# VH-VL binders against IMP cyclohydrolase (purO): the designs that were tried, part 2

Target 1, 198 residues: IMP cyclohydrolase (purO), of Methanopyrus kandleri (q8tz52)
Amino acid sequence: MYVGRFLLAGKLEDGTPIAVYGVCSRSFSDRRIEVREGAAFVVPEDPSYITENPYVTYTCARIVDEFLVLTNGAQTDPIADKLESGVPPREALVSVTFAMDYEHDEYNTPRISLITDGETFWLGRVAPEEVYFRVMKPKDGEGYLLSVYGEYAEVPSKPNMTLDREDPLECDPVPSFEHYVCSVIARHDGGRWSLEAR

## First folded at step 6 (VH-VL; framework fv_flanvotumab)

Design d18 (from d0 with heavy chain F103L)
Fold by ESMFold2-Fast, scan of step 6:
Structure d18 (fold): chain C 198 residues (1-198), chain A 122 residues (1-122), chain B 108 residues (1-108)
Amino acid sequence: as target 1 above (198 residues)
Amino acid sequence: QVQLVQSGSELKKPGASVKISCKASGYTFTKYAMNWVRQAPGQGLESMGWINTYTGKPTYAQGFTGRFVFSMDTSVSTAYLQISSLKAEDTAIYYCARYKGDLYETDWFDPWGQGTLVTVSS
Amino acid sequence: EIVLTQSPATLSLSPGERATLSCRASQSVRSYLAWYQQKPGQAPRLLIYDASNRATGIPARFSGSGSGTDFTLTISSLEPEDFAVYYCQQYSNWPPYTFGQGTKLEIK
């Protein structure tokens, strides 16, 4: 199935909180995730093309204190900035994702956003057909999957996947995603979030 | 209005070079990849490859490496096809056509430029 | 490389008749198939995408069907302006995407 972008959030069977932002793209497969302290960026795989043609890159992950922010676009930094200034997670997620709205072009691309402190997960989606935000507290082994397109393109009201493997990318249905390009995996370990590019 | 406008027809001698332009308007240039398609006289459509407008990286189909160069200029929303060391077999109509970037779920070709006829003869 | 084979190469019909054009892929393209119409001296025009969805502005007499390896473009009642060359195109794998060789629809 083709999902475009996806967010995966939950707890592994051993209780480890995790979250993933993944990129699936057919025509723009020459990208990667670059992790720098406290942040992750979607960037071109070959930086030699940057000087020939300016491009748009975006921050897909930010760590702010106890909070992790993952999104599919330009809303990552404004959400993180509100958290840094003391705005509560629900307000930061809702206000920024809604104000930036879905892309107003011929396909009206949805925005998807996630905040988590490792126990509570705030997940949202803004699209022409709906504006939906939900607060969730997964149990061990429970996962929540939200994509831009496909059968997971609705904010789940209950866990919609099982995190029954140590590597969240190996948990069904992730291996079935077409044209996988890259992802950032976040783990809450030893009291803090860490980011790993895949 | 989403539109692609190509440069005019070219008549060249073997060994010369040609550079065809394709100017995009009505959308954000970097959100969709740009394809090049060749159609020789009386023949069908043949995909030459594409340029990733987000990164600037070209990808060529088999048979279109070496003499063929895809490039672009984001500041003027224009893609270019350059053919060097022209041969008689390069005589064709060359089309640019937009297809999906990573923001929209469409991988078909729409819109198309009007085509540029390149004739190579001595 | 996925090869698309169109049949027949040429189809001769009269206005008002039903046209059925076939496109067969060498391996599954699922529903990632588009149809284009090309008139002499013009660029191709998108008719159908994702095997069965009609593009904006395309008359209802055009319809697409099929999945996997076998696809059909149907024109329910031919109008004079429908006599053209039709191409199928797959976008199932990585680009560049391949086209069929075309079916020429001729007036009888």
Scores: ipSAE 0.050, ipTM 0.636, lowest interface PAE 7.1, mean pLDDT 87

Design d19 (from d0 with heavy chain F103I)
Fold by ESMFold2-Fast, scan of step 6:
Structure d19 (fold): chain C 198 residues (1-198), chain A 122 residues (1-122), chain B 108 residues (1-108)
Amino acid sequence: as target 1 above (198 residues)
Amino acid sequence: QVQLVQSGSELKKPGASVKISCKASGYTFTKYAMNWVRQAPGQGLESMGWINTYTGKPTYAQGFTGRFVFSMDTSVSTAYLQISSLKAEDTAIYYCARYKGDIYETDWFDPWGQGTLVTVSS
Amino acid sequence: EIVLTQSPATLSLSPGERATLSCRASQSVRSYLAWYQQKPGQAPRLLIYDASNRATGIPARFSGSGSGTDFTLTISSLEPEDFAVYYCQQYSNWPPYTFGQGTKLEIK
């Protein structure tokens, strides 16, 4: 199945909170995730193509205090900035994602956004036909999957996947995603979030 | 409006080179891949490959390696097709076409450039 | 590579008649198929994408159907401007995406 971009959030069976932002693309497979202290970026795989053009790279992950922010675009930094200023997660997620609206490109591409402190997960999607936000507290082994396209393009009301493997990318249905390119995997060790490029 | 405008027709001798331009307007150039399509006289459409406008990396279909070069210039939102060592069999209309969608999607071709006729004869 | 075969090669009809054009893929393309119209001296124009979705500005008389390997473009009542060459194109796998050889719709 083709999903375009996806967010995965939940707890492994051992209780470890995790979240993933992933990229799938037919034509733009020459990309990777670059992790720096507290942030992750989608960048060209070949560094010689990196420019200062904001459409060549974007921030997909930020860590601010106890909070992790994962999104599919330009809303990552404004959400993180609001959290850093003391705005509560629900307000930061809803106000920024809603105000920025879906992308008014030819596809009307939805915005998907996630905030989590490792116990509570705030997940949202803004598209032309819907604006939908949920607050979730997954149990051990429960996962929530939200994509831009395909069967998972609705914010789930209950867990829609099982995190029964240590590697979240190996949990069904992720291995079935067509044209996988790259992802950032976030793991909470009980004290802080860490980011891993895949 | 979203549109692609190509350079004018070219008449070249065998062994010469030609560079065709495709100027994009009305959208963010780096958000969509650009494909090149060839149509020989009286024949159908043949995909030559594409350029990733996000990275600038070209990818060529099997028959189009070597003499064909895809490039771009983001500052003027323009993609280029260069053909070197021209042969009579290169006589065709060359189209640029955008892959519709954001930089993460490639689906169908829309819009298309108007086409550039390249005639190779002595 | 996936090969698309269009039939018939030429279809001769009169205005007001129904046209049915076929496209068969050598392996499943699911619903990742588009149809284009090309008039003499012009670039191709997108008609249908994802097998059955009509592109912006395309008249309701054009419709697409099918999935997997068998696809059909139907024009319910031909207008004079509809006489053109029609191409199908698949995008179910990695680009570059392949086209059918075309069906020429001509006036009888």
Scores: ipSAE 0.012, ipTM 0.574, lowest interface PAE 8.8, mean pLDDT 87

Design d21 (from d0 with heavy chain T106V)
Fold by ESMFold2-Fast, scan of step 6:
Structure d21 (fold): chain C 198 residues (1-198), chain A 122 residues (1-122), chain B 108 residues (1-108)
Amino acid sequence: as target 1 above (198 residues)
Amino acid sequence: QVQLVQSGSELKKPGASVKISCKASGYTFTKYAMNWVRQAPGQGLESMGWINTYTGKPTYAQGFTGRFVFSMDTSVSTAYLQISSLKAEDTAIYYCARYKGDFYEVDWFDPWGQGTLVTVSS
Amino acid sequence: EIVLTQSPATLSLSPGERATLSCRASQSVRSYLAWYQQKPGQAPRLLIYDASNRATGIPARFSGSGSGTDFTLTISSLEPEDFAVYYCQQYSNWPPYTFGQGTKLEIK
């Protein structure tokens, strides 16, 4: 199944809070995630290439204090900036994602955004005919999956996947995603968030 | 206005080479992949492959490896198709077309270049 | 890999009539299907993408429907300028993507 971009959030069976931002793409399979000092970037596989296109190169993850921010685009930094200035998570997520609106490309690509402190997860999606934000508190083993396209393109009202594998990318339905390119996996372990490129 | 403008028609002898250009304007060249489509006289559309304008990486359909080369020059927002060792069966109109959809996908073709007729005859 | 079969090969109709063109895929392409119009001496023009979304500037008389393996392009009331060749194209699998062989819509 093709999802475009996805956000996965929840707790592993051992209680470890986890979140993933993943990239699936047919046209831009030659890119990767680069992690640096509490942030992650979607960048060209060959770092010598330079582009004016922010949709190919952008910040997809930021860590601000206890909060992790994962999004599919340019809204990552503005959301993180609001959190840094003391704006509560719901307000930061909703105000930025809504104000930036869906991308006005030919496909009207939805924006998907996640904030979490490891206990509470705020997920949102903004599309041409739908604006939906929800606060969730997963139990051990419970996951919430939100994608840009496909069967998971709705903010879930209850857990819609089980995190029954140590590697969240191996949990159904993630292995069924077509044209997987790269992801950043965030784990809250030892009292802080850490980021891993995949 | 978003446009793709191709070079003019070519008349070549078998064994020669040809290089046709497709110049993009009205958008950021590296934002969308460029596809090449062939149409032989009286025939339908045949996809030849595409080039990632961000990285320069070409992808060819199986029948179009070897003699066909996709390249580009970002400084002039132009994609190129080179055909070497021309054969009579290469006689066709060659189109460049931008893959459109969103910035993350290569889906459908819009816009199209006007086409370049390549005639290979003795 | 995925073959698109268009039918009929030729459709002869008069202005004002409804045209229904079919495109069948050998395997499910979900909704990843586009329709193009090509007039003699011109490049193809995008009409419909994602099976049912009309492209910018395309008249309301054009509509697309279907999913999976069976797709239809409908022109509700033919205008003289609509007589052309129509192609479907799938983009469900890895590029380069395949086209159907075309349906020629001609005036009777």
Scores: ipSAE 0.012, ipTM 0.540, lowest interface PAE 8.6, mean pLDDT 87

Design d22 (from d0 with heavy chain T106S)
Fold by ESMFold2-Fast, scan of step 6:
Structure d22 (fold): chain C 198 residues (1-198), chain A 122 residues (1-122), chain B 108 residues (1-108)
Amino acid sequence: as target 1 above (198 residues)
Amino acid sequence: QVQLVQSGSELKKPGASVKISCKASGYTFTKYAMNWVRQAPGQGLESMGWINTYTGKPTYAQGFTGRFVFSMDTSVSTAYLQISSLKAEDTAIYYCARYKGDFYESDWFDPWGQGTLVTVSS
Amino acid sequence: EIVLTQSPATLSLSPGERATLSCRASQSVRSYLAWYQQKPGQAPRLLIYDASNRATGIPARFSGSGSGTDFTLTISSLEPEDFAVYYCQQYSNWPPYTFGQGTKLEIK
């Protein structure tokens, strides 16, 4: 199945909070995620390659205090900046994602955004036909999957996947995603978020 | 059911302008992008670009910027192609075609308009 | 830009025969390839999408196969109405989505 960009959030069976931002792309498979202290970026694998669609190259992850922010675009930095300024997660996520609206590109690409402190997860999606935000508290083994396209292109009202493997990318339905390119996996190890490029 | 109907043939002199219409019916106009394709006499198909019918934003293929303008009117579910400063090499059949499938992942063209012949001669 | 090369340029066959048309891409298009039929004086008509899926209303005698750079359109038993020009089109990269130059299928 083709999903485009996706967010995966929840708790592994051992209780470890995790979140993933992943990129699937039919046209831009020469991409990678670069992790620097407290942040991650979707960048060209070859630094000399210039894309025609700027939304392919952007900040996808920020860590601010106890909070992790994962999004599919330019809203990552403004959300993180509000959190750093003391704005509560719900307000930071809703106000920024809604104000920036879906991308007014040739494809009207939806914005998807996630904030989490490891216990509470705030998910949002803004698209031409809908605006939806939800607050969730997953139990051990429960996952929430939200994608730009396909079967998971709605903010779920209940867990819609099981995190029954240590590697979240091996949990169904992720292995069935077409044109997988790269991802950032965030784990909360009992004190702080850590980011790993895949 | 789903169809695209284009305006009739045009005979123009070099330097004139022409505006071709493509009226959609049988579906929600803003759900699918509209593409323009040119076919010169005896030649194959050449994509000119498309217009996002939700935002009104046109995207032109290389070689079709400047004299070519894509526009639309959602109130009448119609897309337009305007060619200014017509040249003899603009003589061709111009087709509109809908991107079939999900508008974010539209890939192929279905349906097609019947085509509009534009002849530029002195 | 991805270039699509169709062969042969002209294929002369009789009704009842099998037609095999080729489309080769300059780089991999995976399975993101469509086939169109164009009869004289008419707009193109979609036959096949995603390399092998038959479009609605298209007879079972039409089939597509291939992936990557090599694709084939097969007409198992030609009918008189099948004599037309056939185009392949790729949509693997972001636009422009390019067409092949066409194969003319004509009566022998």
Scores: ipSAE 0.005, ipTM 0.485, lowest interface PAE 11.1, mean pLDDT 85

Design d24 (from d0 with heavy chain T106Y)
Fold by ESMFold2-Fast, scan of step 6:
Structure d24 (fold): chain C 198 residues (1-198), chain A 122 residues (1-122), chain B 108 residues (1-108)
Amino acid sequence: as target 1 above (198 residues)
Amino acid sequence: QVQLVQSGSELKKPGASVKISCKASGYTFTKYAMNWVRQAPGQGLESMGWINTYTGKPTYAQGFTGRFVFSMDTSVSTAYLQISSLKAEDTAIYYCARYKGDFYEYDWFDPWGQGTLVTVSS
Amino acid sequence: EIVLTQSPATLSLSPGERATLSCRASQSVRSYLAWYQQKPGQAPRLLIYDASNRATGIPARFSGSGSGTDFTLTISSLEPEDFAVYYCQQYSNWPPYTFGQGTKLEIK
């Protein structure tokens, strides 16, 4: 199944909070995620070209204090900046994602955004036909999956996947995603968030 | 108004080189990839490959490596196709066309340049 | 490589008639298929994308249908300006994307 970009959030069976931002693309296989000092960026695989064009990347993850921010685009930094300024998570997520609106490209690509402190998860989606934001508190083993396209393109009202494997990318339905390119996996262990590029 | 304007027709001898330009206007040049399509006389459309306009990286279809070079100049919103060591079989109309989609996906072609006829004849 | 086969190669009709053009893919392209119109001496023009969506400015008489491997472009009532070559194109795999060989729609 083709989903485009996706957000996965919840708790592993041992209670570890996790979140994933993933990229699936029919056209770009030469992208990767670069993790640097509490942030993650979607970048071209050729690092020499990145050096000459530092502005052709986007931030997909930011860690600010206890909060993790994951989004599918330019809203990551404004959301993180509001959290850094003391704006509460719900207000930071809703105000930025809504104001930036869906992408006015040929697909009217939805914006999807996530904030979490490891216990509470704020998830939102802005698309032409809907604007939907929800706060969730997953239990051990419960996952929430939200994608840009496909059968997971609705903010779930209840857990819609089980995090029954240590590697969240191996949990159904993620292995069925077509044209997977890269992801960042965030794990909350020992009181802090860590980011891993995949 | 979104448009692509190509350079004029060229008449070349075998072994010469040619450089075709494709100037974009009415949109942000680096937002969409640029594809090159060849059409030999009386034949259909053949994709040659594309250039990613925000990274500058070219990708060539099978059969279009070596003699064919895609390049660009962001400062003038222009993509280029260079063909070296021209052969009679390179006689064709060459089109540039924009990939629609977002920064992250190529899909259909819109708009198209008007085409540049390259004739290679001794 | 996905191969697109168009049929018929040539279709001879009169203005006012309905035209039905087919495009068959060697493997599923889902709905990732576009149709283009090309008149002699002109660049191709986008008609339909994602199998069934009309591009901006394209008259309502043009419609696309199909999914998977079988696709159809229909022109409900031919106008004189519609006599041209039509190409389908798939974009379901990583590029470069492939075109069909074309169907020539000619006046009877």
Scores: ipSAE 0.013, ipTM 0.599, lowest interface PAE 8.1, mean pLDDT 87

Design d26 (from d0 with heavy chain D107N)
Fold by ESMFold2-Fast, scan of step 6:
Structure d26 (fold): chain C 198 residues (1-198), chain A 122 residues (1-122), chain B 108 residues (1-108)
Amino acid sequence: as target 1 above (198 residues)
Amino acid sequence: QVQLVQSGSELKKPGASVKISCKASGYTFTKYAMNWVRQAPGQGLESMGWINTYTGKPTYAQGFTGRFVFSMDTSVSTAYLQISSLKAEDTAIYYCARYKGDFYETNWFDPWGQGTLVTVSS
Amino acid sequence: EIVLTQSPATLSLSPGERATLSCRASQSVRSYLAWYQQKPGQAPRLLIYDASNRATGIPARFSGSGSGTDFTLTISSLEPEDFAVYYCQQYSNWPPYTFGQGTKLEIK
């Protein structure tokens, strides 16, 4: 199944909060995630192509205080900035994601956004036909999967996957995703978020 | 507004080389891959492969390695197709076309350049 | 490689009639199929992508359907400007992306 980009949010069976932003791409497989302190970026594998152009390189993850922000585009930084200034998660996610709207390119590419403090997960999606926002509190082993395309393109109202493995990328249905390129895995270990590129 | 403009027709002798250009405008050049399609006289469309404008890496379809080279210049938003050691069977219209399989969706072609006729004759 | 076979090779109809063009794939391409229109001396124009989505600016009379191996392009009521060659194209696999051989739609 081809999903484009995906967000995975939940708690492992041992209670560890996790979130994943993943990249699947047919045309642009030459990309990786670069993790720096408090942030992660989607970048080309060849460093000579890194630019300030957001269509070439973008922030996909930010850690601000207790909050983790994961998105599929330019909305990551504005959301994180609002959280840093004290705007609550709902308002930060909804006001930025909705105001930026879906990308008005030829695909009308949806924006997907996640904020979490490790207990509560705020998920949003904006597309031409819909705007979704949900607040979720997963139990141990429960996962919420949201993708840009495919059968997971709707913000779930209940857990739609089981996080029955320590590695969230090995939990069904993630191994079935076509044209996987890279991901950032966030874990809430010992009172703070940590980011790992895959 | 979004358009691809190709260089003019070329008449070449066998053994020569040709380099045709495809200049993009009205969109971010590095956001979409550029594809090359060949159409021999009176025949259908044949995909030759593409160049990833984000990384600069070309990918060739079977039969289009060796003499065919895809390249690009981001500073002028232009993709290039070079054909070396031209043969009579290379006579065709060569189209560039933007892959619509950017980050999220599958690869169809839009827009197309107007085409460049390459004629190889003695 | 995936082979796309279009039928009929030539379809002769009059303006106002319905045209139905077929594209069959040698193996499943799921919904990863596009349709193009090409008039003499012109570049191809995208009509339909992902089997059933009309491209920007394409008239409502054009529709696509199908999935897997069998696909159809339908023109509900032919206009004079619709007489052209139509190609299907799959993008399900990594290269080669293949085109059908074309269906020529001509005036009776």
Scores: ipSAE 0.013, ipTM 0.554, lowest interface PAE 7.8, mean pLDDT 87

Design d28 (from d0 with heavy chain W108A P111I)
Fold by ESMFold2-Fast, scan of step 6:
Structure d28 (fold): chain C 198 residues (1-198), chain A 122 residues (1-122), chain B 108 residues (1-108)
Amino acid sequence: as target 1 above (198 residues)
Amino acid sequence: QVQLVQSGSELKKPGASVKISCKASGYTFTKYAMNWVRQAPGQGLESMGWINTYTGKPTYAQGFTGRFVFSMDTSVSTAYLQISSLKAEDTAIYYCARYKGDFYETDAFDIWGQGTLVTVSS
Amino acid sequence: EIVLTQSPATLSLSPGERATLSCRASQSVRSYLAWYQQKPGQAPRLLIYDASNRATGIPARFSGSGSGTDFTLTISSLEPEDFAVYYCQQYSNWPPYTFGQGTKLEIK
């Protein structure tokens, strides 16, 4: 199935909090994720092509104190900045994602955003016909999957996947995603978040 | 208005080279890949390949490697097709066409240039 | 390379009649198939994408159906401006994408 960009969040069976931001793309497969000092960036594979184009080059992950922020676009940094200034997670997520609105491009691309402190997960989606934000507390093994397109393009009201493998990218339905390009996997290891590019 | 405007017709002798342009307007050039399509006289459409407008990386269909070069210039929102060592068999109308992006409903070719006729005369 | 075969090569009909054009893929393209119309001296125009979705501005008389390997473009009642060449295109494989050889719709 083709999903475009996706967010995956929850707890592995051993209780480890995890979150993933992933990119699936037919036309822009020449990209990777670069991790630097508590942040991750979607960038071209060839560094000489790094530009200010927000559809290709953007911050997709930020760690701020106990919080992890993952999004599919330019809202990552403003959300993280609000958390740094002491704005509570729900307010930071809702105010930024809604104010930036869906991308007013040819297809009105939805914005998807996630904040988590490892116990509580705040997930949101802004699209032309729908604005939805939800707060969740996953149990061990429970996962929440939200994509830009396809059958997971709705903020789930209950867990919609099982995190029954150590590698979240191997948990169904992720292996069925078409045109996978890259992802960042975040794990909460003993009181702090760590990021791994895939 | 979203549009692609191509350079004018070319008449060349065998062995020469030609470079045709495709200028995009009304949208962000680097957001959509650009495709090239050939149509020989009285024939159908033949995909030549595409160029990633963000990285500049070309992908060629079988049969369009070597003499054919896709390039671009982001500063003027223009894609280029260069054909070297022209042969009579290269006589055709060449179209540029926008590939919709991965973040959109479809990746069919939604916007087309008007076409550039290249004639290779003996 | 996925090969698309269109049939018939030429279809002769009168205005007001229903036209049915077929496109067959050598392997499954799922629903990643588009239809284009090309009039003499003009660039192709996108009609249908994702097998059945009409592109913006395309009249309701045009419809697409099918999935996998067998696809159909239907024009419910032909208008004079509909006489043109029609091409199918698949975009399920990694680019570059392939076209069918075309069906010429001509006035009887």
Scores: ipSAE 0.051, ipTM 0.634, lowest interface PAE 6.8, mean pLDDT 87

Design d29 (from d0 with heavy chain K100R)
Fold by ESMFold2-Fast, scan of step 6:
Structure d29 (fold): chain C 198 residues (1-198), chain A 122 residues (1-122), chain B 108 residues (1-108)
Amino acid sequence: as target 1 above (198 residues)
Amino acid sequence: QVQLVQSGSELKKPGASVKISCKASGYTFTKYAMNWVRQAPGQGLESMGWINTYTGKPTYAQGFTGRFVFSMDTSVSTAYLQISSLKAEDTAIYYCARYRGDFYETDWFDPWGQGTLVTVSS
Amino acid sequence: EIVLTQSPATLSLSPGERATLSCRASQSVRSYLAWYQQKPGQAPRLLIYDASNRATGIPARFSGSGSGTDFTLTISSLEPEDFAVYYCQQYSNWPPYTFGQGTKLEIK
């Protein structure tokens, strides 16, 4: 199935909070995730292209205090900046994602955004036909999957996947995603978030 | 308005080079791949390949490597097709076309440039 | 590479008639197929994408159907401006993205 970008969030069977931002793309497979100092960036796989194309990188993950922010675009930094200034998670997520709205290109690409402190997960999606924001508190083994396209293109009201593998990318339905390019996996261990590029 | 505007027609001698431009407007240039399509006189459409506007990396279909070079300049939102050592069989209309979908959607061609006629004759 | 074969090569019909154009793929392209219309001296114009979705501004008389290897473009009632060459194009998992050879729709 083709999903475009996706967010996966929840708790592994052992209680470890996790979140994933993933990239699937037919046309643009020459990308990777670079992790640096509490942030992750979608960048060209070949670093030499960065100088020739200054508009091709974006921040997909930020860690601010106890909070992790994952999004599919330019809203990551403004959300993180509001959290740094003391704005509560719901207000930071809703105000930025809604104000930036879906991409006003001819495809009306939805924005998807996630904030979590490891116990509470704030998930939102803004698209032409809908605006949904939800607060979720997963139990051990429960996952929430939200994608830009396909069967998971609606903010779930209840867990819609089981995190029954230690590698969240191996949990159904993620292995069925077509044209997988890269992802960042965030784990909350010992009171702090860590980021891993895949 | 999303639009692709190509450079004007070219008349060249065999062995010369030509560089065709395709200027994009009305959308974020780096968000969509740019494709090149050739149509020889009285013939159908032939995909030549594309340039990934995110990375700047060209991908050529079989038969369109060596003499053909895809490039771009993001500062002016323009893609380029250069053909070196022109041959009579290169006579064709060359189109640029955007992948309609970007990273998230499928890869049909919309919009198309108006086409650039390249005539190679002695 | 995936080869697309269009049939018939030429279809002669009168205004008001129904046109049915076929495109067959040598391998499954799922629903990753588009249809284009080209008039003399003009660039191709997108009609249908993802086998059955009509592009913006395209009249309701145009429809696409099919999946896998067999696809059809239907024009329910031909208008004079519909007489043109029609191309199918696949954009399945791996390029090159190939076109059919075209069907010429001409006045009877």
Scores: ipSAE 0.012, ipTM 0.550, lowest interface PAE 8.8, mean pLDDT 86

